# Designs tried in a protein design chat: miniprotein binders against q9bqp7. Part 120

Target 1, 240 residues: q9bqp7
Amino acid sequence: VPQNWFPIFNPERSDKPNASDPSVPLKIPLQRNVIPSVTRVLQQTMTKQQVFLLERWKQRMILELGEDGFKEYTSNVFLQGKRFHEALESILSPQETLKERDENLLKSGYIESVQHILKDVSGVRALESAVQHETLNYIGLLDCVAEYQGKLCVIDWKTSEKPKPFIQSTFDNPLQVVAYMGAMNHDTNYSFQVQCGLIVVAYKDGSPAHPHFMDAELCSQYWTKWLLRLEEYTEKKKNQ
Below, E stands for the ipSAE of ESMFold2; O stands for the ipSAE of OpenDDE; V2 stands for 0.75 times the mean of E and O plus 0.25 times the DockQ between their complexes.

## First folded at step 10 (miniprotein)

Design wb14 (at its last look DockQ between E and O 0.89; V2 from the best seeds 0.67)
Fold by ESMFold2, look of step 11:
Structure wb14 (fold): chain B 240 residues (1-240), chain A 103 residues (1-103)
Amino acid sequence: as target 1 above (240 residues)
Amino acid sequence: SERIKRLEELAKEILRLVEELRKITDDPYVLYLLDMAELLAEFALDAAKRGDLEEAEELLKWAIEYLELAVEIVKKLGVSPEIIERLERVLEEAKRTLEELRK
């Protein structure tokens, strides 16, 4: 149990957006300042074992591709992930017109992979939007807030290649979702809260994406683990 | 001892480079690479203080590799050639220092 526990849900907020809310999804701009981001907290609290596994994978890839080949490969995978998120933002934005979209942005196996998931997504409330937890002092950029199969979720989009995922650590994905959720629920830029999460793993070859739903109880359990990681980060920085 | 001090100094140089690069870009991929280099350098400092010199050397090698990629990307982003040349020289010196320590 963390020493400085704080609730993930805000009892002063409804989990139903007001009917009079604008139909345009929120996109709060991210401006970095002194407070840490979710991804920095999670990365800076990786264990040595996680880091050594990642480096073993990296060395195998360098053996197969050469040093320059590996650099190009990893840059391209990052670019494809960025393009995937840009494409999803464009697809889910009601303001986007077809003529404003880059046709090449929409052509990817990852976009094909999520099509069956997108049929169950509605009521988009936020896209690529900054969140700040004003009490716990961390910031993030969430991918999407929308209903999935009737449940309002913080949705996180992940990419994976077959037969191996690009990243080797998947245990932090639920922590990232709940950290964004907790921040959003205590951010004055938002008038409502979210109690469920969804992680969607898309595949480069277009195979059907895998959704991983997180109900409020599961989110609360991962929230406790997130608070421990945030506490580890804070303690680490006090000793520097 | 002497090797411990040199490895600690190299780790601190890497951390200084990380902070310098953060000041010149907000590119999310570069920031990810810098965060990895920071973590690795911090692990290396800890390993050197414990006397785990082989571990410290390997961790610093990995941190330098992340910084090399970060500088390559920053170069493509159109940062001043004068700044890039200085960063490349500092990074080459760090790499040479580590090679001398691994003997």
Scores: ipSAE 0.667, ipTM 0.858, lowest interface PAE 1.2, mean pLDDT 84
Fold by ESMFold2-Fast, scan of step 10:
Structure wb14 (fold): chain B 240 residues (1-240), chain A 103 residues (1-103)
Amino acid sequence: as target 1 above (240 residues)
Amino acid sequence: SERIKRLEELAKEILRLVEELRKITDDPYVLYLLDMAELLAEFALDAAKRGDLEEAEELLKWAIEYLELAVEIVKKLGVSPEIIERLERVLEEAKRTLEELRK
């Protein structure tokens, strides 16, 4: 139980479309300041056990790939993720400024992997957009807010070399999604309410992406865990 | 006692290097590596204060490895050679300090 509990959902907001909503997806730039980001909070509150497990994984990879091979592998994973996110933003944006040039980019295995998910995505409300929780004092940059199978979701796109059929395999990803959700629901730059999350794991070989849907109840459960991580981060930085 | 103080000083030096590197890059991968180095150095500082010297030394070794990779990447991104040379020199000093403490 968090010391300073705060609700994930905002009773003053609705998830239903309003005529006053913008016709184009929101893309609010991230303003760098002293306020911590979601990813920083999560990374800085990893347990010693998690850090040691990560280091053991790193050592095993180095044994298999060599030092240079590991460096190439990890930098390539980050680059592939960035390019995948750029391609998805282009696909989901109603603006067609880069449509002709992006045809070659849109043929990657990751994009092929996610096609069946994209067919169920509509009503895009935000893309690569900054969120800030005004009361809890954290910021984030979310990938996408759109309807998935008729439900408004915070959608997080992930790349993977191997199929991951279980939500538990996404590590802190559920916490990241609900942190963005809670921030958006209390951010004055946004007027709508999001109550569902979706983590999409796309595969390099083009095999079908795995969607991990999070309903409102599951989001509320992960929100409590996020609040505990945020409290731990705040406590840790206060004492330094 | 003296060994604990030197491990704490090394951890604090690593934390200062992390902050310096954050000012010269916005690359997501480099920022991830810096966050890992910071976390490891913070755990090392806590381990040193508790008298867990072996754990502190191992955590500092890992923190330095993350910083070395971060510096290598920012070097390729075209940061000033003078800044890179200074950072590489400080990292080499940190490595030598750790090796001396492990003796």
Scores: ipSAE 0.415, ipTM 0.760, lowest interface PAE 2.3, mean pLDDT 84
Fold by OpenDDE base, look of step 11:
Structure wb14 (fold): chain B 240 residues (1-240), chain A 103 residues (1-103)
Amino acid sequence: as target 1 above (240 residues)
Amino acid sequence: SERIKRLEELAKEILRLVEELRKITDDPYVLYLLDMAELLAEFALDAAKRGDLEEAEELLKWAIEYLELAVEIVKKLGVSPEIIERLERVLEEAKRTLEELRK
């Protein structure tokens, strides 16, 4: 049990989305501060075993691609991911805020991959918006808050070249999602609460993306794991 | 041992380099790479303290690889050439030190 238990859900916030769907999604800028990001916490609390597994994968890729080839590959993966998120932000933004849609951004296998998911996405409340958990002292940048199949979710978009049909295959992504949920639910900049998470794995070849829906129960389970990681991070940094 | 001390010093130098790079960029991908380098350097420091020198060396090698990638990306982002050159020098010195310690 986490020593510093805190609820993922805020009992003071109504589960009912206030009928005032903000006409414009929230986009709160991330502030540079001494507060750790969700991603930092998760990364800094990786086990040695996890690190070694990642490095073994990296070394295999270097052997296959060469050092320069691996750098190029990594850069391309990052660039493709960035472009995908930019394209999604553009798609999910109200038409009035659409800067000139670079049509080239929309022509990707990843965008094709998520089309069937986008059909079930509505009521976008936030895009690329910062969240802060004031009590637990962490921050994050969430991709999207929207209704998926009528349920308000924190949506996290991921790109993959490999199929990830199971939520377990998404590594720490479920922890990231619940961390964002917990922060948003207690961030004063947000007037609503989320009870569900969604991880969408988009594929480069345009094959149908895998949606990994997280109900409130599953979110609560991962929240406990997140709190443990946060405590581990906090302890680690006190000892440094 | 002198070797342990040198590995610890190298790990600390990598950590300093990470902190310097964090001051010049907010790019999430670069920050990811820096966090990996930091984690690996911390693990290397712990390994060195335990006398696991081979593990420490491997971890430091990986940390340096992440820093190389970070510096390359930061360079592409248009950071001051002077700053980049300084960072590259420090990184090359770290690589040389590691190579010397592996012999």
Scores: ipSAE 0.515, ipTM 0.798, lowest interface PAE 1.1, mean pLDDT 89
ESMFold2 (binder alone), look of step 11: mean pLDDT 85; pTM 0.856

Design wb15
Fold by ESMFold2-Fast, scan of step 10:
Parts: sequence; structure tokens; C-alpha cells
Structure wb15 (fold): chain B 240 residues (1-240), chain A 103 residues (1-103)
Amino acid sequence: as target 1 above (240 residues)
Amino acid sequence: SERIKRLEELAKEILRLVEELRKITDDPYVLYLLDMAELLAEFALDAAKRGDLEEAEELLKWAIEYLEMAVEIVKKLGVSPEIIERLERVLEEAKRTLEELRK
């Protein structure tokens, strides 16, 4: 799919705040429907090589931890990620209720890890909010839209037990971020333009999180790759 | 061959189980596991059609493993015991079918 037919940025929108922008962060609920999600498209278009690498990793872990141990480990990793996202939404939300839910969530090593990043985050416009690309027919649930060091970004919060100092080590995460960005820029529920992305990898031991900033040019490059994955997904479903 | 047809039928049965489980859960992790089972079953179906029986069998084994993980989690999330018992029974049948085909 040519990028010029489906641009990531909307020429009718501005990245600057205006008086008509909502003062409270948007939180549009995600509804299940026939339209594929960003995560589904990415998972369903993994290469055979990627799947086999993942399975070799799984088998090694099962060998070390046992089947029950691996299930417990994987469930705990997912639960920790979920709690981290809940804590961040609470911290960035003006709602008192969210801040009171669980004090232990706010004291985790992951939250300590992101403190230096959070100091540079302001002007929150959306939290845990659904996006839909009306023309390309995909949906997603983004974590956060806010200014990072003065630039409006789609921000994706990740947890990791191992250091991820390079954007390449975050795999499909850049594609996920630009897919959300393109959808939001063409979603009638939103009126602003996002041109930058940020992937923040937080660590359980509280060591400083790694921010991976994506400027407009990098976002455009990953958008082209996302469009290819979306085309692969669509073609795959047509041939079934 | 009859073995190829049976592998294709098993892959399609796994895909039907994925859709059934999607109707009873909105849990993101369970949905992730179901998406993996679907992808593996689709690869298995493709491998069976190409006559790669060993690859198809391995992929179906992995697909069933992801479905078992999904059922275990929805069980802990409080889905009715009747639904869990039915799902566990169907998965056990799928496992037996694959084991018979691998002989």
C-alpha cells in the first residue's frame, strides 16, 4: 500500500493546542467488533521464522521452569505489565478515585524506573483510549498521548526484565505506536495531530527506564512498514 | 492422504475452539494466547496442505498448548464450571486425536 494514498499525518490538523481542545484527557472505550486490532494484525503477520524463534524460547523456559512454572512466570509477567499500566493511568489522570485504588501499585520498581521520564511528561490529552482508522479499517487501544519534552507523542509503556537500550530491541513496538498515531490522526473522536512517538521500557529493579523517541521522519518510515503488515493481513484473510 | 485430511480437520477444529473462546472472554492476555493458537493452526493447515506432516503435527501441538493456557486462565477468571468442563473435554479430544495421528 503506497504511503501517499494513506498518509500517517492529517493535513487538516494541527499539533499545537487550541482553545477547543478538551481540558480533561480523553478515554474512549474500546469495543470488540469485526474490525481487526493493531495487535491482532501484527501477531497474525509474524513470519514463520519469528514464530519458530518464539517457540524455541518457550521450550527452553519450560525445560528450566517446568510447564506449571512457565505458566506462572508468563502470567506474572503479564499481570505486572497490567498493574504498571493501571498505575501510570492513575498517576497521569486528574481523577482522585484512580489514585486511591492501590498504594502498592504506585510504589513498584517499574514506577520508580519511569520517574525521570514522567518529569518530562505534561499536557496529557488521552489515556487508555480507543482509536480507529476509518479508511484503513483497524482499531487499537493506546496507552497515552501527552507532551514529552515539549513534543506531542503517542506514548507506549513497556515492562522488561532485560535492558532494551536500542529501538531495534523493541521489535514490533514502533509499528504499534505509528499504527495508533495514524488511526488517531484520522479518527473523528480526536481533533489534534500527533507526529511523534515514544516507547518507554521500564525495569522491575527500578533502574532508569529507556526512552525511545521517534520523530516525524522515523514515524513515517515505520508507517510504511505498518501499511505492509496491514496489507499482508488483509490478503491473508481474503485467501481463506 | 487420509492423514493429511485428518490434520486439516484438526487444524479447523482448533480454529473453531479459538473463535468459541473469543466469545466468552475479553481478557487481553487470553486474547493474545488465542491469537497465537490461531496463527499456529493456520500455519499447520498450510503445512498439511503442502504434505509437511511432521511440521503440521508440531504446529498443532503448539496451538493446543496455547489453548490449554487460555482455558487455565479463563478458569481462574471465574467462567462457569460447566463451560470450562466442556472446553477441557474438547481440548482433551483434540490432544488424543493429534497423539493418534503422530503414531
Scores: ipSAE 0.056, ipTM 0.522, lowest interface PAE 4.8, mean pLDDT 82

Design wb16
Fold by ESMFold2-Fast, scan of step 10:
Structure wb16 (fold): chain B 240 residues (1-240), chain A 103 residues (1-103)
Amino acid sequence: as target 1 above (240 residues)
Amino acid sequence: SERIKRLEELAKEILRLVEELRKITDDPYVLYLLDMAELLAEFALDAAKRGDLEEAEELLKWAIEYLEIAVEIVKKLGVSPEIIERLERVLEEAKRTLEELRK
């Protein structure tokens, strides 16, 4: 049980559209400061075993590709992920016309992979938008908030190549989603309530993406685990 | 122990280098590499304090490897040559210190 427990959902908010809600998806810029990000908290509280497994993978890849080959490979993986997120933001923005979109950003196996998911996404409320939990003192940049099959979700887009452990463990993805959700639900820049999450894993070869839906109960369970990781991070920095 | 103190000093030096690099870049990939180097150096500091010198040395080696990649990318992003030269010098000193301690 976390010492600084705080509820994930805000009883004063509704998931229903309000007349005062903007018609354009929100895009609050991230103000980087000393307040830790969700991704930093999760990365800094990885277990020693997780770190050693990641390093063994890295050394194996270096043996296969060479040092320069490994550097090029990992840089390309991160670049492809960035381009995938940029393409999704472009596709989901209701004010962007087809003629104004970058053709190169829209051409990838990852975009083909998510087509069947995108047809079930509507009512976009936020894209690449900053969230801050003022009480718990953490920040984040979420990918998307939209309705998936009629349910308002924090949606996190993930890319998958063969070596999954390098970028981010699927284990921590649910914590990332609920951390963004809890922050948004208590951030004064937003007026609505999100109670569901969706992790979408897209594949480089265009194979159909896998959606991992998280209902309110599951989000509440992962929220407790996120609070424990946040507490662990805070204690670690005090003792440093 | 002299060796424990030197490993702790090296870990702290690496942590300071991470913070210096954070001030000069907003690149997401570089920030990821810096976060990994920081985590590894913190584990190394804890290992050194526990007297596990072999684990501390290995973790510091990995931390330095992440920093080398980070500096190389920052150099390509067009950061001042003077800043890069200083960072490369500090990093080479760290590598040399670790090699001396590993023997």
Scores: ipSAE 0.333, ipTM 0.694, lowest interface PAE 2.8, mean pLDDT 84

Design wb17
Fold by ESMFold2-Fast, scan of step 10:
Structure wb17 (fold): chain B 240 residues (1-240), chain A 103 residues (1-103)
Amino acid sequence: as target 1 above (240 residues)
Amino acid sequence: SERIKRLEELAKEILRLVEELRKITDDPYVLYLLDMAELLAEFALDAAKRGDLEEAEELLKWAIEYLEQAVEIVKKLGVSPEIIERLERVLEEAKRTLEELRK
């Protein structure tokens, strides 16, 4: 149990649309300051076991691809992820807020993979938008807040190349989602409450994406684990 | 011991390089590489303080590898050649220092 527990949900907020909700999805820019990001907290609280497992995986990949091949592989995975997020933001944005269409972004296998999920997504409220937990002092940049099958969710888009996914991003995905959720629920820039999460894993070959839905109870369970990681990060920085 | 002091100094230099690189790039992949280098250098500093020289040396080697990849990518992103040249020089010195300590 975390020593400094704080609730994930805000009892003063509703998940229903109200008059203060914008007609256009929110896109609050992430401004860097001394406050740590969700991704930084998670990376800096990896265990030694996780680090050694990652290095063993890296060494195995280098044996298969060579050092230059491995570097190209990993940088390409990050680039594809970035382009996938850009394409999804374009698809989910209203026409008047879209930048000029990029046909190449919209024709990837990852976009084909996620089409069946997108059919169930509506009522987009935020895209590529900054969140800050004003009490717990962390920030993040969430991908999307929208209704999935009628439930308001923090949606996190992931790319995966079978059989060689990034090991480190797999373990902490649920923690990342609930961290964004808790921040948004207590961020004065937002008026609504989100209680569910969705992790969507899209595939390069266009095979159907896997949705991992997180209900309010599951989100609460992962929230406790996130609070422990945040506490570890805070303790680590005090002792440096 | 002198060897422990040198390993601690090297770990701290790596941590300084990470902070310097964070100021000149917002690339998500580079930031990931820098986060890994920082974590490894922090583990190395802890290992050195515990007297575990072999673990400290291995962790520092991995940290330097992440920094080298980060600098290589930042160089391609059009950062000042003068800054890149200085960073490459410091990394090469760090590698040589580590090789000498591992002897």
Scores: ipSAE 0.046, ipTM 0.538, lowest interface PAE 4.6, mean pLDDT 83

Design wb18 (at its last look DockQ between E and O 0.79; V2 from the best seeds 0.66)
Fold by ESMFold2, look of step 11:
Order: C-alpha cells, then structure tokens, then sequence
Structure wb18 (fold): chain B 240 residues (1-240), chain A 103 residues (1-103)
C-alpha cells in the first residue's frame, strides 16, 4: 500500500470533451525537465531479477547475431517503433505536418496490424502530447487520447515482433497507461479527463493487433501499483 | 577493504559519465542505454557494500558495455571528434580498471 495515496480521477473535471471544439488534437510539447518521466521511473525501478533476465536474453542474442548484429537489431527495433508512432500520428491527425511527408511510413506490417482497431477509434483529442502530474511531479508523453468503441481512452501503441522477443519490458504497459491518465487528469493544459485505457499490441507481420481495454476499475487497481513504483523511485533518488 | 573501495570508485565514475552523456543528447535509444548503465552501476554499488564482489564486477562489466553502445551511437550522431576521443579514453580506462580488479 502506497504511503501517500492520491486519486487517479479528478472530481472537479469533466469526463467528456466538448463536442463543439475544433477537431485538431492537442499536442503539448515535451520540455526537458528535472522531474522524472514515466518511462524513467519504470526503468529505474526494475527488479534485479528482471535486469538479470534481460542480460541473459542479451547474451543469447549476441551469441546468435554477433555483437554488431545485436547492435543493429536493437537499434532497428527502436527505429521501427518510432516510425510506427509517427505513422499513427499522421493517420490520426487532420493537420499536415512539415516534419515528414513520406508515404513509406504507411507501408508497414505494424500499420496493417492495427487497421481493424483504427476502425473503432474516433474523436481524437490528443496525439503525442506531453502530460505532467503537477502534484506527484512526474511527466510523460502519451500516444493518443481518443474514443475506442465509444469510450474515451488513453491509448498506448506497442510493437511486438513475432516470434522474437522485444528488449523492453512488456509487463509495465498497464502502469504506463494509468500514469499518463493520472497525469493528464491533473494537468492544467487539459480541460477534460479520461477514465479508461487501451493498450494495442501491433505485430510486424501484419497479424491482427490485440487490444487490451482497461475500464475505470481496472485502471484504479493498476494506479495503486504505479504509485508504489513512483514511491520506490523517489525514495531511491532521495538517498543519492 | 581496498577491493570494495575500488569497485565503488569505478561505479561512481560510470555514473558521472552517464550524467555527462545525458547533457549532449536527447536520442531516446541513447537515453535508454544510459538508464540501463545507471541502474547496473547502482546495483553494483549495493553488491560491493554487501561484499558480493563477483556480482559487483559482473554488473560493472554490463554497465560499461551499455556505455560503449551509447558512445558508439553518439559518435554516429555527429558529436565533435574531440569529445568522442575523450569519452573513449575514459571508457578504456574503466575497462582496464575492471580487468585489474578481477585479478
């Protein structure tokens, strides 16, 4: 049980955005900051067992691919994830970005993988947008806020290569989503809140993506676990 | 003991290098590698304080490997050759120190 419990939802805030607002999604820029990000908190609170398991995987991959092959593989995994998020932002945004006008972003198995999910997504309110929990003092960059099957969600897009494992932990995905939700719900840049989450796991070969819906009750349960990880991080850094 | 102190000093040098590298890049992959090196060096400090010297040495070896990957990428990002040469020299000295401690 967290020593300093704090609610994920904000009773002073509407859970429905105004339908009369312009359809341009919010994109709050992320500023370099002294307060920790969600991903840093989660990475820095990995258990020793998780780190040893990751190192065992790394050594096996190096034996299979060689040192240079492993470096190329892991770098490419990060690049493909970045390109996937860029493509989704382009697909879901009505505004034309000057950063990249390359239809090659749309030609990937990951984009094919999520097509059936995207048909159920509407009412996009935020894309690649910074959030800050002004009381708990953490930041993040959420992927998307939109309706999924009529329910407003923080949506997190994840890539998975079949049959090969990814180098990042997949077990923290629900914690990441609820951390973004809590931050958004207490961020003065946002006038509305969300009560649901969605994790979408896309596949490189184009196989149908798996959606993992999180209702308000499930989000509250994971929120408690997030608060514990944030406490662990804070206490750890306090002693340094 | 002398061996514990030397392992702790090496871990702290790794942490200093992580902080230096964070100042020169925002690349998400490099930042991930630096976070891993930081975590491993912190685990190594704890292991050294418990007297688990073999564990501390292995953790420091892994931390140095993550830093090597990070410097290699920073080099490709177009950082000044003078900065790269200094970073590589610091890393080579860290590797030599760890090799000596394993004896």
Amino acid sequence: as target 1 above (240 residues)
Amino acid sequence: SERIKRLEELAKEILRLVEELRKITDDPYVLYLLDMAELLAEFALDAAKRGDLEEAEELLKWAIEYLEYAVEIVKKLGVSPEIIERLERVLEEAKRTLEELRK
Scores: ipSAE 0.693, ipTM 0.868, lowest interface PAE 1.1, mean pLDDT 84
Fold by ESMFold2-Fast, scan of step 10:
Structure wb18 (fold): chain B 240 residues (1-240), chain A 103 residues (1-103)
Amino acid sequence: as target 1 above (240 residues)
Amino acid sequence: SERIKRLEELAKEILRLVEELRKITDDPYVLYLLDMAELLAEFALDAAKRGDLEEAEELLKWAIEYLEYAVEIVKKLGVSPEIIERLERVLEEAKRTLEELRK
């Protein structure tokens, strides 16, 4: 249990759209600050067990691919993830680009993988947008806030390769989502409240993406775990 | 002991290198590598303080590997040759120090 509890939801906000909401999705730029990001907090509070498992995976991959092959593989995974997010932002933006756009950006197995999920996504409120929790002092850059099957969600897009999955902190994905949610719900740049999360895992071979929906109760449970990680990070940095 | 102090000093040097590299790049992959190096060096510092020399040495080896990957990528991103040469010299010194301590 966290010693300094703070609620994930803002009792002064509604999840229903109001007339003051912008007609175009918000895209607030992330400014580098001394305030830690969600991803930094999570990465810096990994357990020794998690780090050991990651290193064991790394050694197995190096044995299979060679040193240079492993470096190429991991950099390619990051590049593919970046391109996937860029493509999704483009697809979900209501402003059509009348300029020449690289069709190759929109043509990948990952994009094919998410087509069935995208059909259920509407009412986009924010894309690649910065959030800041003014009270808890952390920042983040969320992928998307939109309605999924009628429910307003913080949506996080993930890529995965079925034959050779890149192991990252997969168990931290729900924490990342609720951290963004809690920040947005208390950020003055936003007027609405989000109570649900969605993690979408897209596959390189185009096989159907897996949606992991998080209702308000599940979000509240992961929020408690996020508060513990944030507390651990803060204590760790005070002792350095 | 002398070995504990040298391991602590090496961990702190790695942490200084991480901060220096963070100032010269915004590349997400490089930042990921630097975050891993920082975490490993912090665990190594803790292990050294507990007197667990083998764990500290293993963690520092991994931290240096992440830094080497980071420098290799930054080298291709157009950072000045002078800065790259200095970073490479410091990393080689760190590797030599670790190899000496593991013996």
Scores: ipSAE 0.377, ipTM 0.739, lowest interface PAE 2.6, mean pLDDT 84
Fold by OpenDDE base, look of step 11:
Structure wb18 (fold): chain B 240 residues (1-240), chain A 103 residues (1-103)
Amino acid sequence: as target 1 above (240 residues)
Amino acid sequence: SERIKRLEELAKEILRLVEELRKITDDPYVLYLLDMAELLAEFALDAAKRGDLEEAEELLKWAIEYLEYAVEIVKKLGVSPEIIERLERVLEEAKRTLEELRK
């Protein structure tokens, strides 16, 4: 059990999204703070075994692609991910805020991959918006808060070249999602609460994306794991 | 041993370099690379303290590789050439030190 238990859900907030669909999604800028990001916490609390597995994978890729090839590959993966998120933000934004849609951004296999998921997405409340958990002292930038199949979710979009049909194959992504949920639910900049998470794995070849829905129960389970990682991070930084 | 001490010093130098790079960029990908380098250097420091010198050397090698990627990206982002040159120099010195310790 985490020593510093804190609930993922805020009992002071209504579980019912207030019927006033904000006409414009929230976009709170991330502030540069000494406060650790969710991604930093997760990365800094990786086990040695996880690190060694990643490095072994990296070394194999370097052997296959060469050093320069691997650099290019890594850069391309990052660029493709960034473009995908930009395209999704553009798609999910109200028409009035549509900057000149670079039509080229919409012509990707990843965008094609998520089309069937986007059909079930409505009521967008936030896009690329910062969250802060004031009590637990962490921050994050969430991709999207929207209704998926009528349930308000924190949605996290991921790109993959390989099928990830199981939520377990998404590594620490479930922890990231619940960390964002917990922060948002206690962030004063947000007037609503989320009870569900959604990880969407988009594929480069345009094959149908895999939605990994996280109900309130599953979110609570991952929240406990997140709290443990946060405590580990906090303890690690006290000893440095 | 002198070798343990030198590995610890190298790990600390890498950690300093990470902190310097964090001051000059907020790029999420660079920050990811820096976090990896930091984690690896911390693990190397712990390995060195335990006397696991081979593990420490391998971890430091990986940390340096992540820093090389970070510096390359930061260079492309248009950071001051003077800052980049200094960082590259420190990184090359770290690489040389590691190679000397592996022998």
Scores: ipSAE 0.531, ipTM 0.807, lowest interface PAE 1.0, mean pLDDT 89
ESMFold2 (binder alone), look of step 11: mean pLDDT 85; pTM 0.854

